# VH-VL binders against o60602r691to836: the designs that were tried, part 17

Target 1, 146 residues: o60602r691to836
Amino acid sequence: YKYDAYLCFSSKDFTWVQNALLKHLDTQYSDQNRFNLCFEERDFVPGENRIANIQDAIWNSRKIVCLVSRHFLRDGWCLEAFSYAQGRCLSDLNSALIMVVVGSLSQYQLMKHQSIRGFVQKQQYLRWPEDLQDVGWFLHKLSQQI
Key: E = the ipSAE of ESMFold2; O = the ipSAE of OpenDDE; V2 = 0.75 times the mean of E and O plus 0.25 times the DockQ between their complexes.

## First folded at step 14 (VH-VL; framework fv_tafolecimab)

Design w03 (at its last look DockQ between E and O 0.90; V2 from the best seeds 0.84)
Fold by ESMFold2, look of step 14:
Structure w03 (fold): chain C 146 residues (1-146), chain A 119 residues (1-119), chain B 106 residues (1-106)
Amino acid sequence: as target 1 above (146 residues)
Amino acid sequence: QLQLQESGPGLVKPSETLSLTCTVSGGSISSGDYYWSWIRQPPGKGLEWIGTIWYSGSTYYNPSLKSRVTISVDTSKNQFSLKLSSVTAADTAVYYCAREDYSDYFDYWGQGTLVTVSS
Amino acid sequence: EIVLTQSPATLSLSPGERATLSCRASQSVSSWLAWYQQKPGQAPRLLIYDASNRATGIPARFSGSGSGTDFTLTISSLEPEDFAVYYCQQRSNWPTFGGGTKVEIK
């Protein structure tokens, strides 16, 4: 795989994702970091169809990490990416897809979206910690799943 | 101003399919910021959520009704619809269409339409 | 399914009095609870969302409080137009409504 993980998130969340995840996980942000990550703002091919970029990111990444925020849930591209990632996971008979819930989202808010409903029903997701003291433990746990 | 209006037959025979349409005016269903819902109220009783649809066609239904319910959206007509199959007298109710706001609560409602299941 | 139990079923009060309506959930709904007002022959009207926030255009006499399982709607001084049925509704899981509290004029 070209990437250890594709980080799928709404562009409206980019600054948060950069500060919370990329600076701590991505090798291009620090040589102390562990993973070669893919994300739209850096790695998508300029001028190429966005669907094609999403499909390429999903197929060229060992894991797909979907950061499901309020913005993610109202972004059709993010939900489409989730669906493609599920298709690859089912085809490979393993779980390449890691779902991370970010922010105060209820089960109702998540369940309204068919593409993610299975993960929600089976509680197959991580929740970003509300307490800053827990972030280190969360990043360790996420890193173990990647 | 945003307005929701239910339309459809007021009388449905048992075992048939109840079919209603909600027409949205003064706003657009094709916005991704809102969800669109059906809620019913039997005469003299409380409210029951039937289901919700997003402009993309993604739906979520009340588990007790799920086997009989289909909600669909037609963004070109700015409408969404309800089909409830195999109705009985227990399905007699005022049927409301509603919008879910940014906080996922029902902030705009239609006037409601009474559907009676009889004969 | 999350069951919402409203009490009392009926409040008989005069204009100017304080109304206190209770809603209890069968399990925690965090703060994801709304209150609606319904007058005879009309659709419900959103009053309070996320337990304590007034919806657009709702007068300050309406306030909500609570979290978890126990919630309260307070109408500080009843106006003639406030005599109606009030429903609570949770959206922690798929939406359910309480059975209603009818606030009626003595």
Scores: ipSAE 0.757, ipTM 0.916, lowest interface PAE 0.6, mean pLDDT 92
Fold by OpenDDE, look of step 14:
Structure w03 (fold): chain C 146 residues (1-146), chain A 119 residues (1-119), chain B 106 residues (1-106)
Amino acid sequence: as target 1 above (146 residues)
Amino acid sequence: QLQLQESGPGLVKPSETLSLTCTVSGGSISSGDYYWSWIRQPPGKGLEWIGTIWYSGSTYYNPSLKSRVTISVDTSKNQFSLKLSSVTAADTAVYYCAREDYSDYFDYWGQGTLVTVSS
Amino acid sequence: EIVLTQSPATLSLSPGERATLSCRASQSVSSWLAWYQQKPGQAPRLLIYDASNRATGIPARFSGSGSGTDFTLTISSLEPEDFAVYYCQQRSNWPTFGGGTKVEIK
């Protein structure tokens, strides 16, 4: 695989993702980091079809990490990417999709979309910790899954 | 300003399908910011959420009604619709269409339409 | 299903009096609780969302409080137009409503 993981998230969450994840996990942000990550803002090919970019990212990454936030749930492209990621998982023997819930999302909010609903009902997902003291542990746990 | 209006027959026979349409004006239904729901209220009773739909067609239904409910959206007409199959007298109610806001509460409602199930 | 129990069923008060309405959830709904007002022949109107936030255009005399399983709607001083039925609604799980509290004139 070209990438260790494709990070799928809403563009509205970019600043947060950068500070919370990329700075700590992506090797291009620091040589102390462990993972070669793929994300839209940096790695998608300009001028190429967005769906094609998403599919390429999904299939060229060992894992897919979707950061499900309120912005994610309102972004058709994110939901589409989530669906494609699930599609890949069906073809793989291993679960390649890691879902991380970010922010205070209710069960209702997660259940409104069929793709998310199905995953939540059948698979375990992670919740980003609300306590900053737990972030280090969380990142470690996430790293183990990547 | 945003307005919602229910339309459809006020009388349905038992075992038939209740069909209603909500027409949205003053705003576009083709927005990822909002969901669109149906809620009903039997005469003299409380409120029951039926289901919700996103502009993309993604739906979520009340588990108690799921097997009989179909909600659809027509973005070209700025409408979304409700179908409730195999109705009984228990389905007699005022039916409201409503918009779910950014916090997923119902901030805009139609005036409601009474649907009576009777032979 | 999360069941919301409202009390009292009926509250008889005079204009100018303070009204206190209760809503209890069968399980925690965090702060994901709303209050609606419904007058005869009208659709419900959103008053409070997320337990304590007043919706746009709602008078200051309406206030909400609570978290978890116990919530309260307070009308500090009843106006004639406030006599109506009030419903609580949770959005932790698929939306459910309480049975309502009727605030009627004494």
Scores: ipSAE 0.871, ipTM 0.948, lowest interface PAE 0.5, mean pLDDT 96
ESMFold2 (binder alone), look of step 14: mean pLDDT 92; pTM 0.945

Design w04 (at its last look DockQ between E and O 0.79; V2 from the best seeds 0.81)
Fold by ESMFold2, look of step 14:
Structure w04 (fold): chain C 146 residues (1-146), chain A 119 residues (1-119), chain B 106 residues (1-106)
Amino acid sequence: as target 1 above (146 residues)
Amino acid sequence: QLQLQESGPGLVKPSETLSLTCTVSGGSISSGSYYWSWIRQPPGKGLEWIGTIWYSGNTYYNPSLKSRVTISVDTSKNQFSLKLSSVTAADTAVYYCAREDYYDYFDYWGQGTLVTVSS
Amino acid sequence: EIVLTQSPATLSLSPGERATLSCRASQSVSSWLAWYQQKPGQAPRLLIYDASNRATGIPARFSGSGSGTDFTLTISSLEPEDFAVYYCQQRSNWPTFGGGTKVEIK
């Protein structure tokens, strides 16, 4: 795989994702970091169809990490990417898709979207901690799944 | 100024299918900014959420009604609809269509339409 | 299923009085609770969202408080147009409504 993980998130969350994940996980942000990550703002091919870029990112990444925030849930592209990533998980029979819930989201907000409903019902997701004391533990846990 | 209006038959026979349409004016279903919902109220009683649809056709239903409910959207007509199958007298109610706002609460409602299930 | 229990079922009060309406959830709903007003022959009107925020155009005499399982709607000084039925509604899980509190003229 070209990437250890594709980070799928709404562009409205980019600054948060950069500070919370990329600076701590991505090798291009520090040589102390572990992973070759893919994300739209850096790695998508300019001028290519957005859907094609998303599909390429999913197939060239060993894992897909979907950062499900309020912005993610209102973004048709993000939900399409989630659905496509689920299709890949079925075809290769491994747990390539990692769902991370970010922010104060209720069960109702998550369950309204059929593409993610199965993950929500089976509790197949991580929840980003709101307590800063727990972020180090969470990053370790996420790194183990990648 | 956003308006929602329910339409459909006011009388439905037992065991048949209740069918209603909500027409949205002064706003757009296809924008994807909002969810669209059906909520009912039996005469003299409280409110019951039936289900919600997004512009994509994606739906979520009240688990107690799910086996009998279909909600659909027609973005070209700016409408969404409710079908409730196998109705009984217990399904007699005022049926409202509503918009769910950014915070996932019901901020705009239609005026409601009474559907009676009898004979 | 999250059951919301509203009390009292009926409040008989005069204009100018303070109304205090309670809503209790069968399990925690965090702050994901709304209050609606419904007058006879009309659709419900959103008053309060996320437990304590007034919806657009709602007068300051309406306020909400609480979190978890216990919530309160307060109308500081009743106006003639405030005599109606009030419902709480949670969206922690699929939406459910309370049974209502009717505020009527004493």
Scores: ipSAE 0.791, ipTM 0.919, lowest interface PAE 0.7, mean pLDDT 92
Fold by OpenDDE, look of step 14:
Structure w04 (fold): chain C 146 residues (1-146), chain A 119 residues (1-119), chain B 106 residues (1-106)
Amino acid sequence: as target 1 above (146 residues)
Amino acid sequence: QLQLQESGPGLVKPSETLSLTCTVSGGSISSGSYYWSWIRQPPGKGLEWIGTIWYSGNTYYNPSLKSRVTISVDTSKNQFSLKLSSVTAADTAVYYCAREDYYDYFDYWGQGTLVTVSS
Amino acid sequence: EIVLTQSPATLSLSPGERATLSCRASQSVSSWLAWYQQKPGQAPRLLIYDASNRATGIPARFSGSGSGTDFTLTISSLEPEDFAVYYCQQRSNWPTFGGGTKVEIK
């Protein structure tokens, strides 16, 4: 695989994702980091079809990490990416998709989306900790899954 | 001002399909900001959520009713509809359509329409 | 299904008195709880959302409190128009309502 993980998130969450995840996990942000991550803002090919970029990212990454936030749920592209990621998992019989819920989202809010409903019902997902003291542990846990 | 209005037959025979339509005025149903729900209330009893729909057609139903419920949306008419199949006397209720707001609460309601299931 | 139990079933009070209504959830719903008022022949009206936030246009005499499994709706001083049935509703899982509390005139 070209990437350790494709990080899928809403563009509205970029600043947060950068500070919370990329700075700590992505090798291009620091030589101390472990993972070669793929994300739209940096790695998608300009002028290329967005769906093609998403599919390429999914299939060229060992894992897919979706950061499901309020913004994610309102972003059709994110939901579509999530669906494609699930499709890959079905095709290769691999649990390549890691779902991380960010913010205060209820189960109801997640279940209202058909693309996420099936995953929530069948698979475990992670919740980003509310306590900053737990972030380090969370990142460690996430790293173990990547 | 946003208004919701239920319409449909007030009488349905057992085993038939209950069909209602909610007409929305004073606002667009095609907004991605809101969901649109059906809620019913049997006479003298509490409230039961039936299901909700997004403008895209994405639906989520009460598990207890899922097998019999179909909710659809017609953005061109600014309407969404409810179909409940295989009705029994237990389905007799006032049926409300409601808007589900940003916080997943029901902030706007129709006046409700009584549907009686009887032979 | 999350079951909401409201108590008491009926509350008989006089105008000017304080009303305290309880809603208990079978499991934690965090702060994702609303209160509705319903008068005879009318649709429910949203009063409180997320446990303690008053909806638009709701008088200050209505207040909500609680988190997790125990919630309270308080009407500080009952007005004649406040005699109605009150329902709690959770949005942690698919929406469910309590059985209601009828506030009636003594």
Scores: ipSAE 0.853, ipTM 0.946, lowest interface PAE 0.5, mean pLDDT 96
ESMFold2 (binder alone), look of step 14: mean pLDDT 93; pTM 0.947

## First folded at step 15 (VH-VL; framework fv_tafolecimab)

Design y01 (at its last look DockQ between E and O 0.80; V2 from the best seeds 0.83)
Fold by OpenDDE, look of step 15:
Parts: sequence; C-alpha cells; structure tokens
Structure y01 (fold): chain C 146 residues (1-146), chain A 119 residues (1-119), chain B 106 residues (1-106)
Amino acid sequence: as target 1 above (146 residues)
Amino acid sequence: QLQLQESGPGLVKPSETLSLTCTVSGGSISSGDYYWSWIRQPPGKGLEWIGTIWYSGSTYYNPSLKSRVTISVDTSKNQFSLKLSSVTAADTAVYYCAREDYDDYFDYWGQGTLVTVSS
Amino acid sequence: EIVLTQSPATLSLSPGERATLSCRASQSVSSWLAWYQQKPGQAPRLLIYDASNRATGIPARFSGSGSGTDFTLTISSLEPEDFAVYYCQQRSYWPTFGGGTKVEIK
C-alpha cells in the first residue's frame, strides 16, 4: 500500500484533525511520526474526479480512518467515502475501516445516516476522548489499529 | 415563517396503507440543516416517533414500525410523505409532521391530522 | 429503547404556584433531553432542549435541569396558559417520549 491510512474527514474539521492527529501521526509533519497518511487536502489530485480520488485513497491505503463528526455526517462526500470504505472491507479478510466518533454525537445521530448505520450496529468504533488527558492513550490505541 | 401541513385521508380501512403528505412552506426541505419527521399520538395517549428523513432521502424509522413504514421526500414539491402499511385500529392517531433540527429536537410541527382506522 | 417515566401523571395546581415535573430515563441520556408543552387540540411545542436550554420565545418561568437519568421541568409561577400536558423526549437513541404530565388547574 502507498499509505498506511486514509484519513477521511470533513474539510471543516481540517484544523482540528491537523492538530489532533496529523501532527502526531503523519510522517510529513514530523520525522518522529510513524504513519504515511493520505488525506484530501494534501494528497488528492487536483482536477481529478473526487470519487476517483476517494476510491484511490481507499484502495491505496492499508487502513481507512473515518473521523465521524457532525460535519462529517453533513458531508455527502464523507458519507460516500464511508460507504466505499465499507465496500472494500467486504472484499478484504480483515476490516480495514476504523471509525472514530468525534464530538458529542449520540447513537441516534449516527443511526440517522444509512451509510454508517450498519457499521454502528455491527462493528465497534472508537470515540475521541472528551478528556484531553486521555488523548495520548487514544492516539496510541489508534496507532495500534492502523 | 415555517409552516408544516399534513394532508391525506382521515379514514383508512384495516390492512390498507395509511398515506400522508406533509407540505412545508416558508422554508426549504432541501437543506442539510434539518431532518423531517413523523410523529403520532393515539387519542388520549402520548407521542410516538415514527421516523425521520433527510433531504438526501436517508431515512431512519422507529424499530417497532420499521417493517411497515416508508418515508419519502420530494424536494421539488417541498414535501415529505408517510406510508404505513397493514394498518390496524392501533394505528388510529393524530399524525404530526415536524421539523427536526440537526440536534434532534422538533421545533416546528404541523397541526396534526387524525387518521382513524375503521371498517 | 429508552423509556422515559414522567411523574406525577397529573399535577393539580393553582395559578401562581410552582410546578415541578420529573422525567426519569431508563438509562443515561446525557443531556439530550427536551420538554414539550401540548395544549388540547394543538401540536406539541418545544420548551426546553438539551435539558436546560429554553427554546426561542419560551418565557423565563420555564426552566429545565438534570442530566443522565433524572430531569426536571420547573414552572416557577404558573400562568393560566400553562395548564397543559408536558412531555419529555430523549434523543440519545431513537426519539422516545415520556407518558406526559398533565398540569391542571386545582
């Protein structure tokens, strides 16, 4: 795989994702980091079909990490990416999709979206910690899954 | 000002399909900011959420009604509809359509329409 | 399904009195609890959302409190127009409503 993981998130969450994840995980942000990550803002090919970019990212990444926030749920591209990621998982022996719920989202809020409902019902997902003291541990856990 | 109005037959026979339409005015259904829900209330009883739909067509139904419920949206008409199949007397209720804000509260309601299931 | 139990079923009070309505959830719903007012022949009206936030246009005499499983709606001083049925509603899981509390005039 070209990438260790494709980070799928709403563009509205970019600043947060950058500070919370990319700075700590992505090798292009620091030589101390471990993972070659793919995300839209940096790695998608300009002028290319967005769906094609998404699909390429999914299939060229060992794992797919979807950061499900309220913005994510309102972004049709994110939801579609999630669906494609699930599709890939059906063809793989191992689940490549890691769902991380970010922010205060209820089970109901997640379930309202058909694209992620099945995953929420059948698969375990991670929840970004509310306590900043737990972020380090969470990142460690996430890293182990990537 | 946002207004919701239910329409449809007030009488349905057992085993038939209840069909209602909610017409939204003063605002667009074609917005990701809101969901659109059906809620019913049997006479003299409490409220039961039936289901909700997003402008994209994504639906989520009450598990107890899921097998019989279909909610659809017509953005061109600024309407969303409810179909409840195989009705029985237990489905007699005032049916409300409501706007569900993105934080899942119902802030605008139709006036409600009584649907009686009777032979 | 999260079951919301409201108490009392009926609350008989006079205008000017304080009304305290309870809503108990079968499991924690965090602060994802709303209150609605319903008058005869009318649709419910949103009063409180997220346990303690008054909806737009709702008088200050209405207040909500609580988190987790226990919630309270308080009407500090009942006005004649406040005699109605009040429902709590949770949004942690698919929406469910309490059985309602009827606030009636003594």
Scores: ipSAE 0.878, ipTM 0.953, lowest interface PAE 0.5, mean pLDDT 96
Fold by ESMFold2, look of step 15:
Structure y01 (fold): chain C 146 residues (1-146), chain A 119 residues (1-119), chain B 106 residues (1-106)
Amino acid sequence: as target 1 above (146 residues)
Amino acid sequence: QLQLQESGPGLVKPSETLSLTCTVSGGSISSGDYYWSWIRQPPGKGLEWIGTIWYSGSTYYNPSLKSRVTISVDTSKNQFSLKLSSVTAADTAVYYCAREDYDDYFDYWGQGTLVTVSS
Amino acid sequence: EIVLTQSPATLSLSPGERATLSCRASQSVSSWLAWYQQKPGQAPRLLIYDASNRATGIPARFSGSGSGTDFTLTISSLEPEDFAVYYCQQRSYWPTFGGGTKVEIK
């Protein structure tokens, strides 16, 4: 795999993702970091079909981390990426797809989207902590799943 | 100016399918910015959410009605529709279509249409 | 299913008086609760969302409060147009509405 994980998120969340995740996890942000990550703003091929870039990111990454925020839920590309990543996962025992809920989202908001409903129903997701002192524990837990 | 308008037959026989259409004007279903919902109110009673659809066709239904409900969208006509199968007198109600805003509450409603289920 | 219980069923008051309407949820809904006004022959109108935020165009005399299971709609000084039925609605899980509180002229 070219990447340890593909981070799938809405472009509207990029600044948050950079500060909360990339600066702490991605080797190109610091040589002290653990993972070679893929994300659209840096790693997609300009001028190529966006579907093709998403598909390449999913197949070239060992894990797919979907950062499900309110913006994610209203982004058709993000939801299609989620669905495509599920198609790559052929076994529940070897799931490559990690769902992270970001922000104060209700079960209703999540369940309205058929593509993610299975994960929501089975409670197969992590929730980004609201308490800042818990962020270190969350990053450790996320790193263990990657 | 956003407006929602329900249309369809006001009388449906028991065991048949109730079919309604909501026409959206002054706004766009295809933009994907909002969700579109059906809500009903039996005469003299409270409100019951039926289901919600996104422009993509993704739907979520009231679990008590799910086996009988189909909600569809036609973005080219800027419409979404309700089909409720196998109706009984208990399905007699005013049926509203509504928009869900950014915060997922019902901020715009149609005027409602009474559907009576009677032999 | 989350059941919303509104009380009182009927609130008889005069114009100028303060109205206090209660909504209680069968389990926590966080702050994901709205209030609607419905006048005879009309569709509901959104008043309050996320427990305490006024919807666009709603007069300041309407306010909402509460979280978890207990919520309140307050109308600080009733106007003649405020005599209507009020419904609470949660969206923590699939949406459910309360049974309503009718605010009527004493």
Scores: ipSAE 0.797, ipTM 0.923, lowest interface PAE 0.6, mean pLDDT 92
ESMFold2 (binder alone), look of step 15: mean pLDDT 92; pTM 0.944

Design y02 (at its last look DockQ between E and O 0.83; V2 from the best seeds 0.83)
Fold by ESMFold2, look of step 15:
Structure y02 (fold): chain C 146 residues (1-146), chain A 119 residues (1-119), chain B 106 residues (1-106)
Amino acid sequence: as target 1 above (146 residues)
Amino acid sequence: QLQLQESGPGLVKPSETLSLTCTVSGGSISSGDYYWSWIRQPPGKGLEWIGIIWYSGSTYYNPSLKSRVTISVDTSKNQFSLKLSSVTAADTAVYYCAREDYDDYFDYWGQGTLVTVSS
Amino acid sequence: EIVLTQSPATLSLSPGERATLSCRASQSVSSWLAWYQQKPGQAPRLLIYDASNRATGIPARFSGSGSGTDFTLTISSLEPEDFAVYYCQQRSNWPTFGGGTKVEIK
């Protein structure tokens, strides 16, 4: 695999993702970090079809981490990427898709979207902590799943 | 400015399918900014949520009604619809269409239409 | 299913009096609760969302409070137009509504 993980998130969340995840996990942000990550703002090929970039990211990454925020839920491309990643999990017989719920989202808000409903019903997701003191343990837990 | 209006037959026979349409004016379903819902109220009783639809066609239904409910959207007509199959007298109610706002509460409602299920 | 129990069923008061309406959830709904007003022959009107926020155009005499399982709608001084039925509604899971509290003229 070219990447350890593809981070799938809404572009509206980029600043948060950069400060919360990329600076702590991605090797291009620090040589002390562990992972070679893929994300749209840095790694997508300019001029290429967005569907093609998403498909390439999913197939070239060992894991797919979907950061499901309010913005993610209102982004058709993010939801489509989630569905495509599920298809890969079945094909590879491995659990490649990691769902992370970000922000104060109710069960109702999550269940409204058919593409993620299976994960939500089975509670197959992590929640980003609301308490800042828990962020270090969460990043460790996420790193172990990647 | 924004208006929701229910339309459809007011009388439906038992075992048949209840079919309603909500027409949205002064706003756009295709923008994807809102979800669109059906809610009903039996005469003299409380409110029951039926389900929602997003412009994409993604739906979510009340689990107690799910086997009988279909909600559809036609963005070109700026309309969404309800079909409830195999109705009984228990399905007699005023049916409302409603918009679900950014905070996921119902901020605009249609006037409601009474549907009576009777032989 | 999250059941919302409203009390009292009927509240008989005069204009100018304070109304206090209760809504209790069968399990925690965090602060994901709304209040609606419904007058005869009309659709419900959103008053309060997320437990305590007034919807656009709602007078300051309406206030909401609570979290978890216990919620309150308060009308500080009843106006003639406030005599109606009030419903609570949660969105923690698929939406359910309370049975209503009718506020009527004493």
Scores: ipSAE 0.785, ipTM 0.917, lowest interface PAE 0.6, mean pLDDT 92
Fold by OpenDDE, look of step 15:
Structure y02 (fold): chain C 146 residues (1-146), chain A 119 residues (1-119), chain B 106 residues (1-106)
Amino acid sequence: as target 1 above (146 residues)
Amino acid sequence: QLQLQESGPGLVKPSETLSLTCTVSGGSISSGDYYWSWIRQPPGKGLEWIGIIWYSGSTYYNPSLKSRVTISVDTSKNQFSLKLSSVTAADTAVYYCAREDYDDYFDYWGQGTLVTVSS
Amino acid sequence: EIVLTQSPATLSLSPGERATLSCRASQSVSSWLAWYQQKPGQAPRLLIYDASNRATGIPARFSGSGSGTDFTLTISSLEPEDFAVYYCQQRSNWPTFGGGTKVEIK
């Protein structure tokens, strides 16, 4: 795989994702980091079809990490990406999709979206910790899954 | 001001399909900000959420009614509809259409329409 | 499903009195709880959302409190128009409503 993980998130969450995840996980942000991540803002090919970019990212990454936030749920591209990621998982022996819920989202809010509903019902997902003291441990846990 | 109005037959025979339409005025259904819901209330009883629909057609139903419920949306008419199949007397209720707001609560309601299931 | 139990079923009070209504959830719903008022022949009206936020246009005499499994709606001083049925509703899971509390005039 070209990437260790495709990080799928709403563009509205970029600043947060950058500070919370990319700075700590992506090798281009620090040589102390472990993962070569793919995300839209940096790695998508300009002028290429967005769906094609998403699909390429999914298939060229060992794992897919979707950061499901309020913005994510309101972003049709994110939901589409999630669906494609699930599709890939059906062809893999191992679950390649890691779902991380960010913010205060209820089960109901997740279930309202058909693309996520099945995953939430059948699979375990992670929830970003509310306590900042737990972020380090969470990142460690996430890293182990990537 | 946003207004919702239910319409449809007030009487349905057992085993038939209950069909209602909610007409929205003073606002557009074609907004990603809101969901559109059906909620019912049997006479003298509490409220039961039936399901919701987004303007795109995405739906989520009450698990207890899922097998019998179909909610659809017609953005061109600014309407959304409810179909409940295989009705029984237990489906007799006042049926409300409602808007689900930003915080996932129902801030606007129709006046409700009584649907009686009787032979 | 998450079951909401409201108590008491009926609350008989006089105008000017304080009304305290309880809503208990079968499991934690965080703060994702709303209160509605329903008068005879009318649709429910949203009063409180997210446990403690008053909806637009709702008088200050209405207040909500609680989190997790136990919630309270308080009407500090009942007005004649406040005699109605009140429902709690959770949105942690697919929406469910409590059985309602009827606030009636003594």
Scores: ipSAE 0.870, ipTM 0.954, lowest interface PAE 0.5, mean pLDDT 96
ESMFold2 (binder alone), look of step 15: mean pLDDT 92; pTM 0.937

